# VHH binders against Type II restriction enzyme HgiCI (hgiCIR), part 1

Scores and structures below are computed, not measured.

Target 1, 345 residues: Type II restriction enzyme HgiCI (hgiCIR), of Herpetosiphon aurantiacus (Herpetosiphon giganteus) (p25258)
Amino acid sequence: MNYQRSFEDLEFNAIKWWPQELSATVAEASVLPILISSQDLFISILKLSGTHPEQIFDVINAAQISANLFLKHLVVLADYGGEMIKRLGKEFQEIFPRMDSTLEYYMNYTFKGEQYTYIFKKLPIKGLDNSKLAIDGKAIIEIKPLSDLYRDMIMILLYGSTTEQFNLAGLEKCEIGTILGKNEIIYTYITQKYLYVSRITNGANTNSLGQIAQTYVCDILSKYLPNDYSVTRNGKILLSDLNSQDSTKTSFDILVEFADKKVGIEVSFQVTTNSTIERKAGQARDRQNRMHAHYYWIAYVIDGAGNFERSGAVRAICRYSDCTVAYSESEIAVLAAFIQEKFNA
Unless a header shows other numbers, all headers, positions and changes below count from the first letter of the chain; antibody chains are not in Kabat numbers.
ipSAE, averaged over its two directions, is called F for ESMFold2-Fast, E for ESMFold2 and O for OpenDDE. V2 adds 0.75 times the mean of E and O to 0.25 times the DockQ between the complexes of E and O.
[cut] marks letters that were taken out.
Atom coordinates printed by the task and the answers are left out, and those that the model quotes come from them; centres of patches stay.

## First folded at step 1 (VHH)

Design a01 (framework vhh_ozoralizumab_d1)
Fold by ESMFold2-Fast, scan of step 1:
Structure a01 (fold): chain B 345 residues (1-345), chain A 122 residues (1-122)
Amino acid sequence: as target 1 above (345 residues)
Amino acid sequence: EVQLVESGGGLVQPGGSLRLSCAASGFTFSSYWMYWVRQAPGKGLEWVSEINSGGGSTKYPDSVKGRFTISRDNAKNTLYLQMNSLRPEDTAVYYCAKDLSWYGSRLYFDYRGQGTLVTVSS
């Protein structure tokens, strides 16, 4: 069995996005992973929707993106928060005019220099909020079809800034419709906005996502390893310092033990780029040497689209590890086979 | 230049089977997620299957789940769609599609070929 991976081997076996069975747990911890993993899809919908103001609905349906996920991208990028959505609902009848004949509410808006009218099909509704729109917490992973309510909300978020009512209820923030079909600016605009969002949310939930990643690896390892093997999260072992004769406690994301044998495992799953993997890469050689001095082994579980953008770091980890695998169950089973082979040698 | 060339379409009776092929060139095929999408007469594009770069992960909408199977041969730069238990509602032009980025998005396509027509009729 081949336990040493090249960067190319890991990339080939990578899942790059959180496993479907973890979607609810991940979404509860952070909305960023699902937004980042669907960002390219979202960008392409905007690029393909430049011909007519409602063309975007046909593109959304063709792309099979859930309407609530698409709406969440608009809400985040427009900085149109939950309180704004509640205010829009409460003040809807004061903001938008009604047709004389049908009493339907409408908005007059501009798209590429031409005037258009959109007639709302569902709005106003009582209690409009993030929960009604399935765009918060675990609800974001629900697959909602493009209903009349979502069409109404999407039209407001795309074109609100171009309406006669742009100065009411934060509608001036709703300007993404002005860049539809402008391929040269869409990518930069969207990615810069998401960098900002990532920065302001990074400190809140980083530890939670790491714990979710580690727990999944522990659960899968426990399925494949003998019951008498110890699998411990945040395990510590006493290792000699190569520059001194003192021993220090060293932590691993996961520690697998049986009798006098040990494997330390580091886990990294990052859908966006950051410096965490660079730190693990920088430590890899020293940690491997210290483990080997005690006849122990070191392994890594490395995945996530963002980590593979750090090719130098991943290559260093592959070079200075006894086993490196990607995040799928089949890859973690390879890690389990590695551990059993080393413990039975 | 990215090129995707679909083949294998044709006329088939309800309950029959067809296997579609897509020959890919102009990019590193083994690095990209691939998709099959279709367009029925007078209707919009509909996603019908996805496969990750390594071929180990696939997904289908309920309309074709259990009847269609997507697969790939990275050594031959070829994508396949095995279609079983075909229905009149499956009549469409079928396109293979490449993801926008090498790391995939799971529900996306960047580029599609010229398509191959599948007609399910008596």
Scores: ipSAE 0.000, ipTM 0.113, lowest interface PAE 21.5, mean pLDDT 82

Design a02 (framework vhh_ozoralizumab_d1)
Fold by ESMFold2-Fast, scan of step 1:
Structure a02 (fold): chain B 345 residues (1-345), chain A 123 residues (1-123)
Amino acid sequence: as target 1 above (345 residues)
Amino acid sequence: EVQLVESGGGLVQPGGSLRLSCAASGFTFSDYYMYWVRQAPGKGLEWVSEISYSGSSTKYPDSVKGRFTISRDNAKNTLYLQMNSLRPEDTAVYYCARGGSYLFGSSEHFDYRGQGTLVTVSS
C-alpha cells in the first residue's frame, strides 16, 4: 500500500464539506459550515434575481435551497441578530404603517431607483424569534419551503435599508436587495461580509468543531484497529529535542499506541481558509523528525474546502508526514491500515 | 389564445371614482407581472401601475400615486385598478397589459395588452 500522498491525491479523495452523518452535530455547534457550503448557491440566486423585487422567490424555489437557510444567509450578512428579530416582532405595529382598506401592514422600499410598496401577508406574529424561523442550532438543517412568513422576512432583510423605517427597526445593513443582478459586485460583497460576521451568528466555535472532527476520526479508527490498540484524544508523548538532551511533552490530537509503538495524528477540517493549517505545516518537519528519533510515526487527517485553498501548507504536511489522508471513512480506513502495517513491522 | 378583456370604464365627474377590471385567459396568470397603461387623446402610452406575481409589491408613477390602487385575484385570473380623485387629465383609454414571464425575466415593456376601456373625466 502506498501511503504517500500529493496535494492532488489528497484533494481528489477529499469531501470538502462535513459528512452528512455529522450535519446535526456540526449545525448545533456552528451555523457557519452550512452557510459556507451553500454560499455559491446563495450567490447564484442573487445573480439571477435582478429583474423585479419579488423575482428572487421564484429563483429560490427553482434553486432547491430551503427558505430558512436562505433567510439565515440574509440575517448573517445584514448583522440582524436574534435580539433584533425579537424586537422587530414585539414592536412591529409601532414600526410599520397599516393600509386603510385591508388593515394589512406594509413597507415602502426602493428597487433599482424605483419606489415599491410591499404588503406583509403574515407579519406581525407573536413570539417571532430564531426558533420560530428555524435558523439556529440544528433546526437550520430542516428543509422549510417558502411560506408567507419567510417571504415577509426575506423582503425586510433584502430591502429594509431603503425603507422609511430603517433606523427605527435597525435595518441599516439590510441592503442585499440593492445589489441583486449585479454579478460583478455580488461575489466580492458576500465573501468579504462572511469573513467578519462569525461573531453575530454564534460563530464558528473552532474548539468545538475541532473536537467533533477528532471524535469522528477516533470512532472510525476504533472500528478498524485491533481492540488492544489504545486510541486517545489529546494524547501526550515525551519527545527528545533535536538540538538538546532535553525531552518535552508534545500533544497530538489523537495518539494510537500498542506496546512500545506510537503514532501521533493531527486532525484539521476547515471549511473556511485560516492560518491554522499553516501553523501545522510549519511544525510538520520538526514533529516528524522528533517522532522518527523515537521510532514513532506521524500522520495527518486533512480536509475542508478552506484547507485546500492553502496548497503550500497542505503540500508541506504531505511531505513531512508518514501518512496523510482526507476525511472520510474509506480514507481513515487507509490510515488504520498504515498504523497496523507499522505496528506489525 | 392569450386574452385580456378590460371593463369598468365610463363617464365620471372630476373628483369621482371608478374601478376597472381585467379578465385574463389563455395563460398562467400568476406567472406574470401585470400592468395598467393608458393613452390619453393625442398622447403616447403611459404606464400607471405595476403589480408583482403575488400582488404583494406595487408601483405607481407620481401622476397617480396616492389616487390609484392596483390589485389582483389570482384565483379568478382578474386584475383591478381602483381610481379615486379622478381629474380631467386622467381621461384616456386604459389597457390591461402583461409583462414578461418570471421564467425568462420580467420586463418593464409589456408583451400583450387588451382592447382597452375608455375613461372620460368631464364636468
Scores: ipSAE 0.000, ipTM 0.316, lowest interface PAE 14.1, mean pLDDT 84

Design a03 (framework vhh_7z1x_3)
Fold by ESMFold2-Fast, scan of step 1:
Structure a03 (fold): chain B 345 residues (1-345), chain A 122 residues (1-122)
Amino acid sequence: as target 1 above (345 residues)
Amino acid sequence: QVQLVETGGGLVQPGGSLRLSCTASGFTFSSYAMNWVRQAPGKGLEWLSGISWSGGSTSYADSVKGRFTISRDNAKNTLYLQMNSLQPDDTAVYFCAKDRGLWSGYSPFDYWGQGTQVTVSS
């Protein structure tokens, strides 16, 4: 009763975004979770910033998004990577002209068919890179205010493609400013771009995020379970094959054992929509049947905003599991209670 | 998919009243705090009011205290803003915004509606 969950029960107890205590570790493994969790806020800022080219700075301040996170959204969407940022820094003085009176660098750009001039307030600086802008690794979780350096970088990434220098240092990619105020297309455009980005980023770091998710569950289970219960990551057990007389070695993300009793646990925390949860859902019935044939139990830890967009898959997992919980200490404590109940019966 | 849809905006005379509604779908509405935010022409976003998941606690910006009242109907997945004693300076697009919940991280709000226009003019 307490362990049988509907989709609605599971969603009610879900956190949907990575726990605060894991934020630095997750950010080091992948920038994608923080980008997806802030995507709708980012979209709203772009929708509200269509009146004049620098209105976006007022909207950023009012929305209380960190300047480095906002800048990271722009560099990701523009595909303006760290090597391009380094090149921009090295070639800045060759790219942009100087005002005769102030010796400040400037760019001429276009917004809604009209010509504008932006005077750089901090650029150029020596050694411009992702680290100085706090847009890589765990630095992305730092809350940076909208400084002159961030204003300069944001203007380049919004309007670079409309400048006379558009063919230099990858500036032709910097065109997000051209969609400001086009509310009817902004959502679709940005979500499509992030789908592309998420495929590249997830491929590179999927193992790291999975390990982080599993380690968190193991650590909490170890706090709530008796010391004589074994908790093993990527645990393997021999199970009957329902389609043959043979037994096959089967792995679980986490295996909890005590004496001859076993619970296999599958873990999925996905902030983006993907096929991983659908594979787990497709396997759920068979895996439960095979575990039950040996008088073992199967449980799932399922969370993440992307997973809850897959209601059919999550409902299938809830239907074909002995216990399904969301991803928090209190939910994992429920899983620990389930395990103790089954092992003591 | 999460969706927030604001309605009830329009043209009103100074001193008049309007009631805004925000209909929520795609999440468990009763589990999250909700907020009202506005943007005046040529200005940034201004937070106006917040209400807890149960409706038991409310908060207001100084600019609207005593004039605006936030409320919710969890059975209808609807958030309301009753606006009284409207002034020309209240002219803005009004947005409802969903709180992120227990994990605070980077921003207090994760979803915003499309907005509804309120114009206060003689």
Scores: ipSAE 0.000, ipTM 0.147, lowest interface PAE 21.5, mean pLDDT 82

Design a04 (framework vhh_7z1x_3)
Fold by ESMFold2-Fast, scan of step 1:
Structure a04 (fold): chain B 345 residues (1-345), chain A 122 residues (1-122)
Amino acid sequence: as target 1 above (345 residues)
Amino acid sequence: QVQLVETGGGLVQPGGSLRLSCTASGFTFSNYYMNWVRQAPGKGLEWLSGISGSGYSTSYADSVKGRFTISRDNAKNTLYLQMNSLQPDDTAVYFCARDSIYFGELSSPDYWGQGTQVTVSS
């Protein structure tokens, strides 16, 4: 079998668009690009909303941001996932007190050292979840107005940590209200937080597009490779630098091992063009040289319409790899055949 | 302890040049891919350039190709960014970042410097 690929060979075998099996998972993960593109607007809203606790509602209306998109930014910052939102809904009556006269639920909270009371206008509701709030990947592009439900949710996510109920239903995480109007803190904190939100989850993150791409390849490889081959996501191996006696652990998106043999695999799927493939291309020669010094092999799974717009980067990867395939089951089967041939030689 | 310290920032006129340095300590510098990343006020992080441990391979973002040059001196444990033809849009905090053990992922650098401010104004 011929494992040497040209750019043209690779592109011919490419699917260029995400597999249908991954459509729901990809749609959820695609929320991140929408968040990044609206990040400046979101930051300006927080910057301008430091005068009183509910000023943010006036600023949101003036800024013409959809309420569900604004809410999604807060959910991400607070690390307030879908299960916490469901729990908040289920336990709402146990968390928040109710007025004796009106039977309305309320929270007492702190803003800039002063105590305030917020009376909920819509909460509690049955079946509160990401779908009802239109903050899942399928609904995030919908333009929702700033309703009483969104106002209630926003108040909880801004000030929940300052309530006497802060230790219930994850409310201790809801403290973005403490930085409203603090320009330097807002810019640094929020922009850094968005880049790291998936990584702050400490390896449990299956929602990033890169992790989705890796998992799909790993699952298909496991179907085609013998059971005694080890297939590990984010696998690490000890490699020597060619010009020194030092060794360091090097990670691969996927590591396949059997006995003393190893193949490191890098995965990239980009539907829109960006410079991330340029980084992989820049590292490709050094990575191959280091693997070969240990009699190991390096392979790549490269696909996506955007990656093929970067022909120089893809050609470099094809040149400095032992096997490069596209992102279909038949292409990953070729990668599996490559691995078996090298391990049984 | 791993440390990355950026220096060389400051105020510069449009069309001017500036050289940033990043001094690394606490690890074998030559074994790591190194990156320059910037953050303009109110904007997200933008990856600018990367260089392999040996210095053999370099890569650049489209926004800086032809204007910025990345280099390293492994004997001095120092990373450099030569910035030419600076424009007001280059105003940002510039960060030195060590690649994580996860290949090619911009959002997963495992160590960052504190940053150095570059201001380009007329």
Scores: ipSAE 0.000, ipTM 0.285, lowest interface PAE 15.1, mean pLDDT 81

Design a05 (framework vhh_8emy_2; at its last look DockQ between E and O 0.02; V2 from the best seeds 0.00; counts 0 for: pae E 12.3 > 2, placed apart)
Fold by ESMFold2-Fast, scan of step 1:
Structure a05 (fold): chain B 345 residues (1-345), chain A 122 residues (1-122)
Amino acid sequence: as target 1 above (345 residues)
Amino acid sequence: QVQLQESGGGLVQPGSSLRLSCAASGFTFSSYWMHWVRQAPGKGPEWVSSISTGGGSTNYATSVKGRFSISRDNPSKTLYLQMNSLRPEDSAVYYCAKGTLYYGSGSFLDYRGQGTQVTVSS
């Protein structure tokens, strides 16, 4: 059996986004994957919401997006962090005026050159924070309906920069409301903002996400492989340096061993496009050659929408591997079959 | 491949009615919310109406509420928009759009078809 795949075969079998059973663990480590997987939906909502300031609520309901996830997109894009949200809650009564008749708080804002008034329905509340809004990593995957609290928060984050209170409340970057319905501007603005967010978030969470990805593969391999096969994370093999007589330790995300036989496995799951896969691609040929010199094998588990945007890198990995699979239980079972075939040959 | 084919548009006088149809293929129609979106010349897209998977919930833009009625027939994989009391401002290309799931789906605008032209003119 030949376990080498083309890029096209690998992409066809890919899931592109994290498995549902990992959603909570992934979200706790990084909110970026759920934001990127919902980015197109978020952009479409903004594109369809340009005719009236509160039309966005109708479109959110139509688009099947949870209110907390929609709010998280706005929070991230406006750079309106948890400390700002806490301050908004504490200083709300000092920031926003009250109606004389009803004592309800309100804000005056601008939409397409016209002045509007929004009357808050739930704010102010005590203890306003990321957890209360279900926009922290632990709660972001919960499906929250569009409540009065979410409507209030969304209005602030969409139109805050156009209010007289923007300096007092730190709402200078809350400007998405000014581009609603402006299709090409929206796409460029959102994708550029997310590129910046992705760069920061990837640096902070790459190690944790990599560990989650590797653990899932190890668990499934252990399920399908014989119990006497050793499956080790971050395994090291002593391999000859092809340019010298010295042996050097070479690390693999996962190492599978039985008797004198070894398979080194590299794992990459990236929902955003970045250069990490290029490094693995650049090392692939040398790693395969060094493994083959010892009668060992090299395999890859490659998935994620961002990785498939790097077709050249993925093609190189497919070319310089003995087995490359995508990231699902059925794909990892193919990898397990490859390992058993090679170990019993 | 997701395909949506709109039909039923035409030229009508103010106050008239039209029924639009959308034939869907390439996905499990009964598992998705479906939407109607329109775009008038020189304007951006405007969401018009949405319907839940089983047809039990419907939503309408304020501009069309009480005049338009969205419905679906899951066995035939067809979405409908009944448009009554048409006004000149309803003139637009009308698009059928598939609802989006968070994981692995495109935006709901990505799956709209070529559209059907509605012109309301005296």
Scores: ipSAE 0.005, ipTM 0.405, lowest interface PAE 10.1, mean pLDDT 85
Fold by OpenDDE, look of step 2:
Structure a05 (fold): chain B 345 residues (1-345), chain A 122 residues (1-122)
Amino acid sequence: as target 1 above (345 residues)
Amino acid sequence: QVQLQESGGGLVQPGSSLRLSCAASGFTFSSYWMHWVRQAPGKGPEWVSSISTGGGSTNYATSVKGRFSISRDNPSKTLYLQMNSLRPEDSAVYYCAKGTLYYGSGSFLDYRGQGTQVTVSS
């Protein structure tokens, strides 16, 4: 059996999207894929909302986007985290004025150089947070209608930077409303912001998604490998540096061990473009050499549309891998066969 | 004391027109932006329209744009809202509201009147 696959071979068997069985778990782990998938719709809504300051609501309704998802976009782009939302809720009466006659709270803001007033419909409320707004991990997939609360929050996130209160509760970053009607820059603005956010969030999200992927592969391997084989996540092997007399512990996403034999496995499932696969590719040759020097083997589980968009990186990995498989049970079974063959040799 | 008194509301058929008035007193009317807001039963208040101190700038909610027209007469300290092509969804209590900022500085609300009922029904 040929365990060294080419890019083409790997792509042929590739699962470009998260398996359905992991979708729920992935959704819980990261909101980013949901945001990315809905980004075009979000951009379209912004482009269509430039005529009047509250036109956004009509467009949201017409587009049938979930209100919480739309709000999440705004929150992410404004870097308006859960703590800020809580603070906003807690300090709302101190941030925004209210009419003396009716005691209704309101926000003065600027749209296209003109001043407007928004009368809040639901705020202030007690317990304002991500959960209440359904913009946290699991809740983001829930369909929420455009309620008064969402309207209030959306207005704040769109125009907060233009208010007299812009220096309060982080409102200075709430500026998306200022680009409404500027269709030529909206796409670039949003894309750049998301790239920035993605870079920031990738650290945490990538790790979470990576762990999910590792767990899946680990479980499948355990199913197909003998029970006396050790299968561990985030295993480390002491490897000598070929360029130095020093030994360093090298980490692997999965480590399979039996007796004195070891296979280090790297797992990468990326639906969206990222730099992780490039890093792995850059390290692939050295890792393989070090493993081979110790008579160990290295394998890769690689899948996802995002990874395959980085063809150079994937090719490099394929070249410097003893076994490369896709992210399916059948493919992982091939990896198991590889491991057994090596361990029984 | 700031006082705002709305008038001109009533029961009308769809497609009809109404003109609302607001008599203002207790402040320098010509120094402030003025606004109309409305509230339908079971709904929160909705901003409808704003007008600058001199009337040179007007703004409208999307829902009323092209149908409603705001104006003011500073000498008589009166605010107006001409409502054309009325729809059932326009049914609400309409309130006149005072801005918070002086000349050229803004159009923010701080007081509103008792309101006048507008009902659009066939």
Scores: ipSAE 0.006, ipTM 0.226, lowest interface PAE 11.9, mean pLDDT 85
Fold by ESMFold2, look of step 2:
Structure a05 (fold): chain B 345 residues (1-345), chain A 122 residues (1-122)
Amino acid sequence: as target 1 above (345 residues)
Amino acid sequence: QVQLQESGGGLVQPGSSLRLSCAASGFTFSSYWMHWVRQAPGKGPEWVSSISTGGGSTNYATSVKGRFSISRDNPSKTLYLQMNSLRPEDSAVYYCAKGTLYYGSGSFLDYRGQGTQVTVSS
């Protein structure tokens, strides 16, 4: 079987986004991959919601997006963090006026030059925070309907900056309602402001995402390989320098061993573009030569939409590897078959 | 392969009615929300209306609410838009669109037809 795949074959077998099985684990490490993968849906909703100030609720319902995921997009885009949400909850009654006749709280806001009144349906509540809104950690994966609480929060995040109370509880940041339906500026506004934030904040959690990717591969390999094979994360081998008599300790994301046979495995799953795959590509030829000099093999598990944007790097890796596979259980089973073929030869 | 074929447009006077149809094939029609989107000259696409899988929930753009009615016939795999009290501002190419069943997808609307032209002029 030909395990040295072309770029085109590797991309054809790629899943490009995190497996559903890992969604909760990935969300605990960073919600950013989920936000990036749903970004086009979020943008589409904003583009279609500019005809009336509450039209967005009909569009959210039509899109069947989970209300908490939609709210998280607004929270991130507005930079209206959990501390501001807590402050909003604590100070709600001081911020918003109350109708004498019904005792309901309300918000006077503007949309496209016209004034409107929104009557709050659920707020105020005690203990308003990210947890009650299910917008952080693995809770972001939970499917939440568009409840009265979510409607209230969305109205505040869209229109808070247009109220007379805009200087209270960070409401000046709540301006997204002003761009609804303005197709020419939505994409540039959101991609510059929101996507730029996502690139910066994703960097803070990439080490954890890398470990999640690596562990998943290890777990699948252990399932398909004989129990007497050693599967080690961050394994090290002493390899000779091809130009000298010295040996250097060389690390691999995963090392599979049986008797005197070894396969070094590199893993990269990147939803966004970054330069990590280019470093691996630059090392690929030398690492393969050094492994082959010891009668060892080298393999790569490469996936993620961002990695495939770096086609030159991925082609180099495919050229200088003994096996390349994408990031699914069926693809990792192919890697396991490669290892068994080489170890049983 | 997903196919959507719009029909029923035409040139009409203000205040007239039209009924648009969309014939669907290549997917399990009853499993998806369906939508109407329109595009006027020089403008981007504008969402018009949506209907749930069984027809129990409908949504409308503010500009058409009370005048337009969306419906579907799942056995015949056909989506409809009844347009009453038409105005010159309703002039556009109308497209039907297949929705998605899943949260967190990068896809909201899938429209691939040629559309049907509606022109409202006195």
Scores: ipSAE 0.000, ipTM 0.306, lowest interface PAE 12.3, mean pLDDT 82
ESMFold2 (binder alone), look of step 2: mean pLDDT 83; pTM 0.851

Design a06 (framework vhh_8emy_2)
Fold by ESMFold2-Fast, scan of step 1:
Structure a06 (fold): chain B 345 residues (1-345), chain A 121 residues (1-121)
Amino acid sequence: as target 1 above (345 residues)
Amino acid sequence: QVQLQESGGGLVQPGSSLRLSCAASGFTFSRYAMHWVRQAPGKGPEWVSSISSSGSYTNYATSVKGRFSISRDNPSKTLYLQMNSLRPEDSAVYYCATGLRYFDWSTGDYRGQGTQVTVSS
């Protein structure tokens, strides 16, 4: 099969504007300053909350952090997005058991090797979403007290992965309770989350939309690729000349690996024109040559009305890539097909 | 910069009392919750107690509830921990922390010197 695209083919398949399903995530990027400014406080609460499974409520209350802001940090750290929260709400009664005597819903969970039961006080509720939890857009600035609804949600996000229902509604992502009070583990966990590392060390304010674009590609690729393929954001490859002892680490927006095979992926979605695409275009030939020297491949996901105004840069990327696709689920599925074809022969 | 200076630790016998102090500067003390955290040799930090910005609400770890009392004096920007009926298990370096910052043992950025409490015969 041929995965080469002309500029005209790529633009024809382009969406040019952010996908509707990313509208909420793009809007959430506008609240990054408040998340960054409260990150140290959030981390300190996790580090101080290791003595018993509900101690975190005492620490939150004493720290005077708003319950919605704290919940937003948990949601981001766990990667438990708005669609998962909606699904949790819709399927709650099917997910969690009910007590015969009181008809209350509960979860059995583990904390530091001991078994516990949490009885939900407010959940289930109809229409559970980011808006009801005040963790979207401008609502994040509102100071919400630690209510029964927030306590229920926090318990799920901390301990969901340790329940018998862990394989339902994304609960396997809800494991933050296992690291409470463990300073070195908390540091390692946060460091492994590119979003947090980028925000606290590099000030991701100017690149937050780029990270959103990359995450969407990773999520779709994960749906189409085998589970044993690794998909890494901001992945690094050691690329050396065939005739040199010197080696340099080269980073890609996304790196897909399986055994000795690698595909480096660059992602760009720009609604308004700017020069960032020119940098990728200027590097495209060198990056492709270096990847090919190691029998690896390079691909690009390029979209946005602003990028297509830079026709010279986009044409260079199309010329110096093994696969270039636009930014829709169907286009990213083509990228996944390319990767599978290269990794299987 | 937020600065926190702990004092009042020492060597005492089981059943004794100690009062720890924390002098705060570099932020509006009266607007932030304050905490006491301890770290025993070879263990991670353990939260001990917290107090609201006004002093109206206090919380305690189960291990110290009924024995320790947290308080604050906003005019002097000082946090206190009254420790009664001390046990060998209370032996640790005690640090104060704020709702804005806390001590960080791994990085040192928020880590004060702390005050050593040793309970032994």
Scores: ipSAE 0.000, ipTM 0.100, lowest interface PAE 23.1, mean pLDDT 79

